# VHH binders against TATA-binding protein-associated factor 172 (BTAF1): the designs that were tried, part 24

Target 1, 176 residues: TATA-binding protein-associated factor 172 (BTAF1), of Homo sapiens (Human) (o14981r1278to1453)
Amino acid sequence: AFLNKYKLHGILCDDMGLGKTLQSICILAGDHCHRAQEYARSKLAECMPLPSLVVCPPTLTGHWVDEVGKFCSREYLNPLHYTGPPTERIRLQHQVKRHNLIVASYDVVRNDIDFFRNIKFNYCILDEGHVIKNGKTKLSKAVKQLTANYRIILSGTPIQNNVLELWSLFDFLMPG
Key: E = the ipSAE of ESMFold2; O = the ipSAE of OpenDDE; V2 = 0.75 times the mean of E and O plus 0.25 times the DockQ between their complexes.

## First folded at step 19 (VHH; framework vhh_gefurulimab)

Design L1 (from K4 with T97R; at its last look DockQ between E and O 0.03; V2 from the best seeds 0.00; counts 0 for: pae E 10.9 > 2, placed apart)
Fold by OpenDDE, look of step 19:
Structure L1 (fold): chain B 176 residues (1-176), chain A 124 residues (1-124)
Amino acid sequence: as target 1 above (176 residues)
Amino acid sequence: EVQLVESGGGLVKPGGSLRLSCAASGFTFSDYAAAWFRQAPGKEREFVSAIWHGGDTTYADSVKGRFTISRDNAKNSLYLQMNSLRAEDTAVYYCARGSYIYPWQEGVEAFDYWGQGTLVTVSS
């Protein structure tokens, strides 16, 4: 809510992994409801509902989907578990329009960047986002092609005080 | 509890007009997208029209220029004004609420609550 209100991007560092996830879910759900209400009232394009994207390690994609389902009704968040082989993902691409939250792994996002980069997201959340600290990797370059109103990096590990690494993270948060 | 109740169906001659109503309870329609679907005998349920929570409207090509969807916030109701009705418009018409909504979410899967339907028969 705070980040949304001030249109801020940020890095959330919390020692509790579950806390970060839940906090993120609350932000997503709250913003979705808020945007829906505001759009209904004002009809402003800036308030139009947009899907959000959670990018995380492959071991956590199912967890995100489960946690979202646990804490949020599909009325507010309807996550799509964007996973599986390329043939399956093609099928899932046709379903994206029916969801307001996409959960995908870094590798999947990288591989399907041509698809994802053409979607305007409300939130783009990078779980364990320190993985893009090296700005020269294909992954980092792919992730930075994503378009979102708000960008959040979640990390439980201290960010190294390396100028280049820090720059890469901020480049994602505040591109251009 | 969320509930949708359609009304206004009936028998009408080709070229005639009919207005369907959908009364919502348990939620505020203006906060959600709402849509009309129809299902003819032996056919799949198909999208007819939607009004999104922002007030924008979408119509199936088959009904464009003939049907008008509208919402009355005060009455918490959805309407479908059907003009220039054709025999092929004969179907059970369903009102539906969209849970998560984008202008392109026209599939049945994008809607989470449905009315019982109201039958519209267009016949000479």
Scores: ipSAE 0.012, ipTM 0.303, lowest interface PAE 8.6, mean pLDDT 86
Fold by ESMFold2, look of step 19:
Structure L1 (fold): chain B 176 residues (1-176), chain A 124 residues (1-124)
Amino acid sequence: as target 1 above (176 residues)
Amino acid sequence: EVQLVESGGGLVKPGGSLRLSCAASGFTFSDYAAAWFRQAPGKEREFVSAIWHGGDTTYADSVKGRFTISRDNAKNSLYLQMNSLRAEDTAVYYCARGSYIYPWQEGVEAFDYWGQGTLVTVSS
């Protein structure tokens, strides 16, 4: 909530892993509610409802969708599980406007970056975000093409490696 | 304060060319989808072309191959190069900023800020 209020970016680390998904869901749902209320009152473009994106390992996409369903009604946060072979993903692209949250894996975002880079997101959350520590990879380069008002990296693992790995993470958090 | 100011309209003969410009102030144009629309006398505004967040471009079928949209981030400006102009291209041309992006969202409702327009007249 603090990072959203001041339009800041951040890294959320939780060694236990028990609370970070819930904290993220609370941030997403709260922000969508606040922006919808402010937009209805003022019609300011900066408050226009925008979708959010969660990027995570492929084994976790279903978990994210399930957790959102457990903690939020669809009136507040309506996720799209962006997964499957290319033909299914093209079908899902046509559904994006019906949802305010997209959940996709890192490799799917990389493969479909032409689609994702044309969407302005409110939040972009990288779960297990240490995966972009090496800024030279195709994955890191693809993820840095994403545009969002707010960027969050979730990690259960300490980030200990060299300064280039830290810079790659902060480069995502604070693009040019 | 958000403003969009179009220029470059005028009278041209069929087959001629014009380049329209749209100067933006109060926001960074490259952070948004940007589009050109046009409104012929007695008709509704219609989509002409967009450059989407991320750089991809889209054109209405009626202008495809004749018009080229571009932007200059250093000047915070959007352009429309219009070649091989026809009488049917006569309209007031509007610059617009997208309120959100998704490929193929080309309706007027997807755009939240509009310029005052610049008149293009194509006649012998």
Scores: ipSAE 0.006, ipTM 0.271, lowest interface PAE 10.9, mean pLDDT 76
ESMFold2 (binder alone), look of step 19: mean pLDDT 82; pTM 0.836

Design L2 (from K4 with A33Y I101V; at its last look DockQ between E and O 0.30; V2 from the best seeds 0.00; counts 0 for: pae E 7.1 > 2)
Fold by ESMFold2, look of step 19:
Structure L2 (fold): chain B 176 residues (1-176), chain A 124 residues (1-124)
Amino acid sequence: as target 1 above (176 residues)
Amino acid sequence: EVQLVESGGGLVKPGGSLRLSCAASGFTFSDYYAAWFRQAPGKEREFVSAIWHGGDTTYADSVKGRFTISRDNAKNSLYLQMNSLRAEDTAVYYCATGSYVYPWQEGVEAFDYWGQGTLVTVSS
């Protein structure tokens, strides 16, 4: 039966351009704004603001921070560029509560997973999400420890019809 | 409706210990950043300690090594164990749930829900 199959949720594929980054920024800014408005109106704890996380290859973290600043004022999305050697990252950890978006590379998240798993995120976005195709890697296992209300995978790489790769993506999107 | 209710305050001698509790209802405490604040007579409300969603903790310099924050998810409760109490710890202690979304707001402005407070008096 169709309902017995996992479905991919929140995968954005754009093999030609930068549209998925902008779309993701719009989703983040829009939902953060909507939650703030609902919280002001209702005071429901479920609408209380939570930060979001972008995980991407290390060469792309600066691009994400630049794109957020380019398209969104700091009032709506205030990114923390979580990068650098361990001593610098410890300093950045002290700043996390002053930001509503964290941008970090996959290897940094893996190395600092004890820190990141302490935060409940609103969105967790995996840019170039094909890096978790193999669910058995230490990287994939670390990334799946993240907790979030919503999870999105961005990929410019075709998702193969490989059962293990597909299950790893599903497992992230709908953790067991 | 979200409610935070503190208890466990009282009168203690310097060097003594006291355990504060904060019972939460109407939401799940463990999903959020939770904190203790205090307000001494004639002073501004100040940060004491916080516990993150995943259980890591932070403390004001003035209470490090003497106070311990903890959480019991089954009871939806936050605790503050206060040891080696001093006269300057005399204050009304407040339980609060914080927000990471307001980076230019420091102290009390970052927290959305507050309890009514419980009085701790340390007298010599």
Scores: ipSAE 0.022, ipTM 0.403, lowest interface PAE 7.1, mean pLDDT 75
Fold by OpenDDE, look of step 19:
Structure L2 (fold): chain B 176 residues (1-176), chain A 124 residues (1-124)
Amino acid sequence: as target 1 above (176 residues)
Amino acid sequence: EVQLVESGGGLVKPGGSLRLSCAASGFTFSDYYAAWFRQAPGKEREFVSAIWHGGDTTYADSVKGRFTISRDNAKNSLYLQMNSLRAEDTAVYYCATGSYVYPWQEGVEAFDYWGQGTLVTVSS
């Protein structure tokens, strides 16, 4: 039994900064490496390669890609900066198979949800994930259509003790 | 180990119907995407239909409106309902699965595991 038996869900609410990003990158890189090794050895379905997804504000997508490039070899993480106008994104969709990490903004994920919801991800990381605290928004509904083995919310803001807001976040983390 | 076993093939007259089944072991279809391919004598293996993680389905133009792909999670099985069969539908039909594909990537390279195939013959 591999990692597929245990779905990891969590909210990281530590101080904002590069630390959370780096930590996330390390987790992603380590898991992808481990998964690849296990698959190479066993060829088990639960070990098949899966990409990961980082969803973040548009101002941070480039930052994520840059940081991955600085701290991680492409052997472990090969990020795709999924951005640009619709015509460009269609082109990028055809390249996704060459990558094991997709970085996209919330708006882009919302707009291209028909693409993203048909991919099973290993990790789905929501940077500044408090933006989905309102479960009634189109964004929240779109993000909740994503499928992943592991779901992580990164947020530097204290989660308010609003039951509805908390429920929305947990609904993402533990769907069904 | 991942195994796919197709069944349901046979001889059918033009205009007839047939339902193919693919039983999976070693993995769960609901966790992965799955597809049907077919290979006619002397031809290359071609995409027929797929069901993706989100539940969306795609079909080759040649089978649109006639074939329907579905899955039963409880039975861990994939199905292909084939209606209005034609002579050109004669082929060995294969079920396949993978973990890393998109609706517009329908090549054989997108799939990691394959069944042994089941023969469908459409003849008067």
Scores: ipSAE 0.182, ipTM 0.608, lowest interface PAE 2.6, mean pLDDT 87
ESMFold2 (binder alone), look of step 19: mean pLDDT 81; pTM 0.830

Design L3 (from K4 with A34M; at its last look DockQ between E and O 0.80; V2 from the best seeds 0.62)
Fold by OpenDDE, look of step 20:
Structure L3 (fold): chain B 176 residues (1-176), chain A 124 residues (1-124)
Amino acid sequence: as target 1 above (176 residues)
Amino acid sequence: EVQLVESGGGLVKPGGSLRLSCAASGFTFSDYAMAWFRQAPGKEREFVSAIWHGGDTTYADSVKGRFTISRDNAKNSLYLQMNSLRAEDTAVYYCATGSYIYPWQEGVEAFDYWGQGTLVTVSS
């Protein structure tokens, strides 16, 4: 993908929700496939596999998992629907080895930030990422603890020209 | 190619200290969790400690408070500071990493790459 090739982070603001999801899945699948192939062939350091993360509203987690399943073989993307009560999530934490993609809600990520912040992700995608526009919230602070090679924000709503809100988003995209 | 090379093992008296090192190469060291395992004679390989990408650490109950895991990303090195060593700590100690390593996974199956090991003998 273009963003991967140029080591860019970005915000995708498409009015069509399905389009953004599909584009994201294509980016994820393409990169994971590429990395897997390159690593298998060359064992290069930069190609050693890392998982990806999609963070989205709770109503969309299942949708993401389903869409991934529709458009991508498990060979390339094997999503884990990281959801349920804490006891279930603990169980899932111990059964994630076979998965290279985690789909979780914002609240779940916030609650389990100790788990997520200790993972280096290849991609971290924030669906409806405008929810972190307020950098002072616990949610925003938690999400900003995530680490990834590439960060993408998906939003169907226009980003307001509020400098602070914009900064919060860019702070996620380009942490430093 | 992923390589892990342990060093620092040796003979030490009970109550003594030892520092193990693991030199890593062939992967972006800072991106991945690292762990120490050990295998005593006649026993199965067991989890000792891990340091996750975010810097958090976990320890087996048997070594908690005595061992400290740390890493130097600039040197691609993993360390295990072992204090108050006991006879039961005698084992070959292995450095380990792997793809898709998630926090709190302590089973040997969670890790894909292993060093050759370094022998630690605690004896009077």
Scores: ipSAE 0.473, ipTM 0.763, lowest interface PAE 1.0, mean pLDDT 89
Fold by ESMFold2, look of step 20:
Order: sequence, then structure tokens, then C-alpha cells
Structure L3 (fold): chain B 176 residues (1-176), chain A 124 residues (1-124)
Amino acid sequence: as target 1 above (176 residues)
Amino acid sequence: EVQLVESGGGLVKPGGSLRLSCAASGFTFSDYAMAWFRQAPGKEREFVSAIWHGGDTTYADSVKGRFTISRDNAKNSLYLQMNSLRAEDTAVYYCATGSYIYPWQEGVEAFDYWGQGTLVTVSS
């Protein structure tokens, strides 16, 4: 089934290349659709919709938005391409359309962390997430402030055996 | 079903104080932004204050420094402490929330679920 019933925190590495972006889109779309259907049927508190977040390198934000549009109708995933100078980002913060997915770069999330930390996300996906390997950077500390039901790190690069790098990634996946 | 029930309204003299409460049910309270709006007779519903998921708060300029929004996630309750009340604060006060409300959105259009309101009257 298209719906993914097993939702995990974790690191997804796939050097064989099976389209990690598409797999992540399927997870997002499936869970958002499932939660909406459960809420309509049962009116359970946990089913009330929450947005998801993709954080990626700035060169990939457009790719993520394009891939979502290619493979999902906007009824299931309606992405906000959160980019631009501060003036434009303020405009996007007040946009009347209700997006259920935000796509932003790492630097933008760091710069606007007060905005992002005030949202509870369903999924938080870090594409090319090895960029937070050094847990002491301002970028890593900002990303740690994000809250989500499910957290996923995507990487096309094998994780190195450096203990400090692994600890930084682990600290994000298992916030304590 | 999402339900919001306001209480604590009443008659108070100018300069006085009131504490409004909003009991929330039917959703995971702590995950969502919560806001207070008010509607004076003959006017549009206007933003008063919000508390966002991460705990940051915003206020309309007209109430800044006089009103304090807070939430108690253990009791699924939202509060508005209103001090130094003025005649202009007379209105029906509404508790609001919704899905996909992003921080700093203060327009009525951003909120999906509303309580029935509680009347606050500030008069001598």
C-alpha cells in the first residue's frame, strides 16, 4: 500500500540510489493522508493535522518543491518554498494559503529559528543531514531546537566513524 | 471534535483586572498555537494575543503591556490575564486555534476553530 504504517526516527542512507526524495515524499503524503482520514472518521486529538518540514541545502529546495508537485496532488502535500531575503520570508510567514509542508535551507532555518521552533512538525526531514555532524556549530544548535513527531536524516554519503559526528546526528534524532 | 470553551468574563470597572480561561478538548493541546480574539459591538473580530508552540507570545499593540497570555498544557487550558482594563476593551473574547497556523499569523483567516466567546464589559 502507498500508506507507510511504520514510522521511525532514523538515518536513511542509500548509496544504490532508489530515490530517497521520492521515498520521503511517499512517507509524508501517506502519513498526512492517513492522519486526515483518521481525524475525519474518529475526531481523535492526535489526528488533527500538523505540517512537516524538509531542511536541505539551498540548491535543493527547488528540487524538493518540484518533486512534491510532480508526484503528489496539492490536496495531499501543499509545499511552501521558504526562501528569499528576510523581507520575502516575512511575507511567506503571513501567507494565507495553508501549506502542510515547508521546504527550507539550513541557513534559512538557522536565521529564522524563532519562527521554526514555534511550530510542532509531524515530520522533520534533514536532507544531506551530515552537515550537522559538528554539534557545536550554530547551525547544529539551531536545528536541535526543532520539534517533530518523527525525525529523519537523509544522506547519500556513508556516515563516517568519527564518534563526535555520530553523536551530533544521534543527539538530533533522540533529543533529550 | 475540537472544542474550545471560554469563561471568566464579566463586568469590571476601568482600571480593573480579569482572568479569562479557555478549556480545550478534542486535540493535542500542546502541539498547536492558541490565540485570543475579541469582537466589540459593530466591529470585526480582531486579534488580541497568541501563544505559539515554542512558547513565544505576540500581542496586539492596543493590549501590549496590559494583557498576558499563558497556557497550561497539563490542564489543556489557555489564559488571558487582563490588567488595567479600559472601556475600549469591552468585547466578546474568543479562544481560537487551528491546523497549519504558522507563527506570527494574526489574521482571523488563519484560525479554524473558535469558542462561543465570553463577554467582558468594562464600565463604571
Scores: ipSAE 0.638, ipTM 0.872, lowest interface PAE 1.0, mean pLDDT 80
ESMFold2, look of step 19: ipSAE 0.564; ipTM 0.843
ESMFold2 (binder alone), look of step 19: mean pLDDT 83; pTM 0.850
OpenDDE, look of step 19: ipSAE 0.324; ipTM 0.679
ESMFold2 (binder alone), look of step 20: mean pLDDT 83; pTM 0.849

Design L4 (from K4 with G54S; at its last look DockQ between E and O 0.63; V2 from the best seeds 0.00; counts 0 for: pae E 5.8 > 2)
Fold by ESMFold2, look of step 19:
Structure L4 (fold): chain B 176 residues (1-176), chain A 124 residues (1-124)
Amino acid sequence: as target 1 above (176 residues)
Amino acid sequence: EVQLVESGGGLVKPGGSLRLSCAASGFTFSDYAAAWFRQAPGKEREFVSAIWHSGDTTYADSVKGRFTISRDNAKNSLYLQMNSLRAEDTAVYYCATGSYIYPWQEGVEAFDYWGQGTLVTVSS
């Protein structure tokens, strides 16, 4: 909440993974609700609804979709499970407007980066975000093309002290 | 309030050039895609070109190689350089903005705000 108010970014580390996911869902739902209410009152473009993106390992995409449905009604967060072969993903691209949250794996985001980089996101959340610690990989370079108002990295493991790993993570959090 | 104001339209001979401008105000222009559409009399509004906040550009097949879209985020302005104009380019040209939610060939649904239009006439 504090990071949102001052447009700050952050890394969230927690030994209880369900705590980080729930905290993220609360932040997303709260901010999306607030923006929708402000847009309805004012019609100002700066309050215009924007989707959010969760990027996670492929084994966790279904879990994220399930957790959102468990803790949040569809009126607040309506997730799109962006997965499957390329033909299915093209079909899903046509449905993005119907949803305010996209959940995708790292490899899928890399493969479809030309689609994702053309969307301005409200939040971009990297679950198990240590995967971009090596800033020279194609994955890291693709993920850094994403644009969002707020960027959050979730990790169940401590971030290593290597200067290049810290630089890569901060480069994502503070692009440019 | 959100405003998009087109300018630079006019009468030009076939083969000539024209540069359209669109001044945006009332919002953070750099956060959104911006596009040009056109509408000839009696026809549907059709996509011409778009530029996303990423800097990526797309063009309708009918204008590729002749038109160039650009933007200046510091001036909140969108431009369309139109070269080698043909009679078929005669239309009212509209500036539009919005996020990339639809494929560009579905055009109008992806854009939330529209200008009033500027007339371009290509005639001898």
Scores: ipSAE 0.116, ipTM 0.537, lowest interface PAE 5.8, mean pLDDT 77
Fold by OpenDDE, look of step 19:
Structure L4 (fold): chain B 176 residues (1-176), chain A 124 residues (1-124)
Amino acid sequence: as target 1 above (176 residues)
Amino acid sequence: EVQLVESGGGLVKPGGSLRLSCAASGFTFSDYAAAWFRQAPGKEREFVSAIWHSGDTTYADSVKGRFTISRDNAKNSLYLQMNSLRAEDTAVYYCATGSYIYPWQEGVEAFDYWGQGTLVTVSS
């Protein structure tokens, strides 16, 4: 809510992994609901429906989908578990419009960056986002091609006080 | 509210060139995908070209190598440069835009807002 109001991007650091996930889900659900209501009322372009993206380690993609399903009605968040081999992911691409949240691993996003970079997202959340601290990696470069109204990095570990690493993270949060 | 206004249509000889324009209001092309469609007499509306918010472009096979889609962010305008025009290119050309559009989506149903169209006639 705070980030939406001021259109701020941010890093959420919390020792409680589950807490960060839940908080993020609440933010996503609330904003999608609000946008839907405003668009229904005003039909303004700025309120048009946009999906959100959660990027996380492969071990957490299922967890995100499950947690969303547990805490949110599909009316507000309808997650797509974007995973599997390339042939499966092509099939899933054709289903994306039926969902307002995509959950994918870093590797999958990297591999399918030509698809993802051409989607305008409302939120882009990087879970364990410290993985892009090295701005020279293919992963970091891919992730930074993503376009979103709001960008959030979730991390359970303190951000290292390295200027280059911090720069890479902030470059994602505030591109250009 | 979103408004799209096409212009630039007209009569042109085969092999000639024409540049269409689409001016948008209440909407920013650079934020979303935009496309050109066309509808020939007695035919269904068909996809011609699209430009995604990233700047990537897509073309129907029938116009590849001949047509070029572009946009001017400062003018909030969409363009279609049509070269080597053929008789079969005769149609009303429509500008379209919308949200939640992916690179593989080329159907009319993917786009939410449409212009009134501009007629292009290719005839000797």
Scores: ipSAE 0.398, ipTM 0.736, lowest interface PAE 1.4, mean pLDDT 89
ESMFold2 (binder alone), look of step 19: mean pLDDT 80; pTM 0.824

Design L5 (from K4 with T58Y; at its last look DockQ between E and O 0.59; V2 from the best seeds 0.00; counts 0 for: pae E 6.3 > 2)
Fold by ESMFold2, look of step 19:
Structure L5 (fold): chain B 176 residues (1-176), chain A 124 residues (1-124)
Amino acid sequence: as target 1 above (176 residues)
Amino acid sequence: EVQLVESGGGLVKPGGSLRLSCAASGFTFSDYAAAWFRQAPGKEREFVSAIWHGGDTYYADSVKGRFTISRDNAKNSLYLQMNSLRAEDTAVYYCATGSYIYPWQEGVEAFDYWGQGTLVTVSS
């Protein structure tokens, strides 16, 4: 609808004072909206739909899903909270096609890497929340199997603007 | 516009071989999974083989060891090498692709885009 335009602007207008989570939501929503609009108009191959992935500490997956729902219309971002025991995750795998964003914890991605490594993502966001330190060697190996057009690492250190450097390093380690 | 065009079908004697091709255009072929399906007259469309973005391949039990799926991302093409053909392989063969293809998804509903098909007849 015509209000679609103003809902997108509302997210961008509320950007002032926003944390890294909300900035990431704005990037995802904006790019997914632009790709959908251009695909509808031109049928360009580069705009054909691809989902995005957020990987974060398990205590933050619910927060990510709630923040997306709070700040973004579902026509732009429709998140799947990928969590629970293996039997529940199998059920969630059948639902992924109905969503354009998956939110999962690092441990879940590692455990289900055979599922995730065969999906090409538009964005892959790695949130380095409060659970990021030990065991990263195994997690790094799992993360290297993920493929995406764009990769973003959210840092816990507020004085560094390392997104381009970390993105470049991540992209270098995963040449595509 | 997303477009898939199959070719290479025809009449083949039992025990013979054919290679099917699918030319993809209008999208970045390498980003997506691709598959072959087939449909005999009066029957439902059935899964034959798939190759995923990550390169893993999967085959229906009825064609394992006889058919080989492959893709050439530089040419935006999908192939199906069919050896040791039998009468039951007679069908229209379809190329398919989609954005959300997972190892457990072998049904037609898992694929968003389809070609028009190429007929393979194994007989006299």
Scores: ipSAE 0.081, ipTM 0.533, lowest interface PAE 6.3, mean pLDDT 73
Fold by OpenDDE, look of step 19:
Structure L5 (fold): chain B 176 residues (1-176), chain A 124 residues (1-124)
Amino acid sequence: as target 1 above (176 residues)
Amino acid sequence: EVQLVESGGGLVKPGGSLRLSCAASGFTFSDYAAAWFRQAPGKEREFVSAIWHGGDTYYADSVKGRFTISRDNAKNSLYLQMNSLRAEDTAVYYCATGSYIYPWQEGVEAFDYWGQGTLVTVSS
């Protein structure tokens, strides 16, 4: 209840890419399981089922889906690989409710922002999230339209002491 | 506890207008999709309109161009402006909320919380 009242936002910087992915998967799986149990019992709004979103480079979307499948049963995390041409993505949109995790690339999220911005997410994870350091890009503006209880940026690159870049990242984490 | 309370129903002549309100409590209204349903006597409950937390709206074909859904997040309220009312619009109107709602989802099963309803009667 406390964690739901106070939205958790953070930046995870680690040199080990695989470690960050696994850690994130564990967090997602644990929270989804917990929420499901609490909602089943209490039917409280704060525990209502919500999907999570992982946004990453296109080369990593398949990796995320595979890793989730290896380490988590579908009972906890059932990822949807949201990829392909626009016609395919429309089909996938109709399947989103059957999943509690969506994995999509930055470009796809940008292009389909009208869809994504209308979904309340539990977690929104930006893998290689330093790509939104420039707040003036179409990508950054799109990503900042996403709504989530928890926002996490994963990055292996040091955050530079550029005030504008830092502000862009914090603007995503703490929109207000 | 989540509560939804509808108001604004009443008797109106064909061609008239009516505005329904739904007061929400027990949750952060702006975080969730909300919808209006209606149930006419002897008929199944049917989808009327929905609004998502992002602000997008969706309407049943039968009410497109006549009804407008809106919300006031500061007041935790949902509204349905009904214009050009017809006899077939006569029904109990229900406010509903839930998560995991998409524009193509019009089934009652998609929503978890419901109001008690408000009666709208369109008659000459």
Scores: ipSAE 0.242, ipTM 0.652, lowest interface PAE 2.1, mean pLDDT 87
ESMFold2 (binder alone), look of step 19: mean pLDDT 82; pTM 0.837

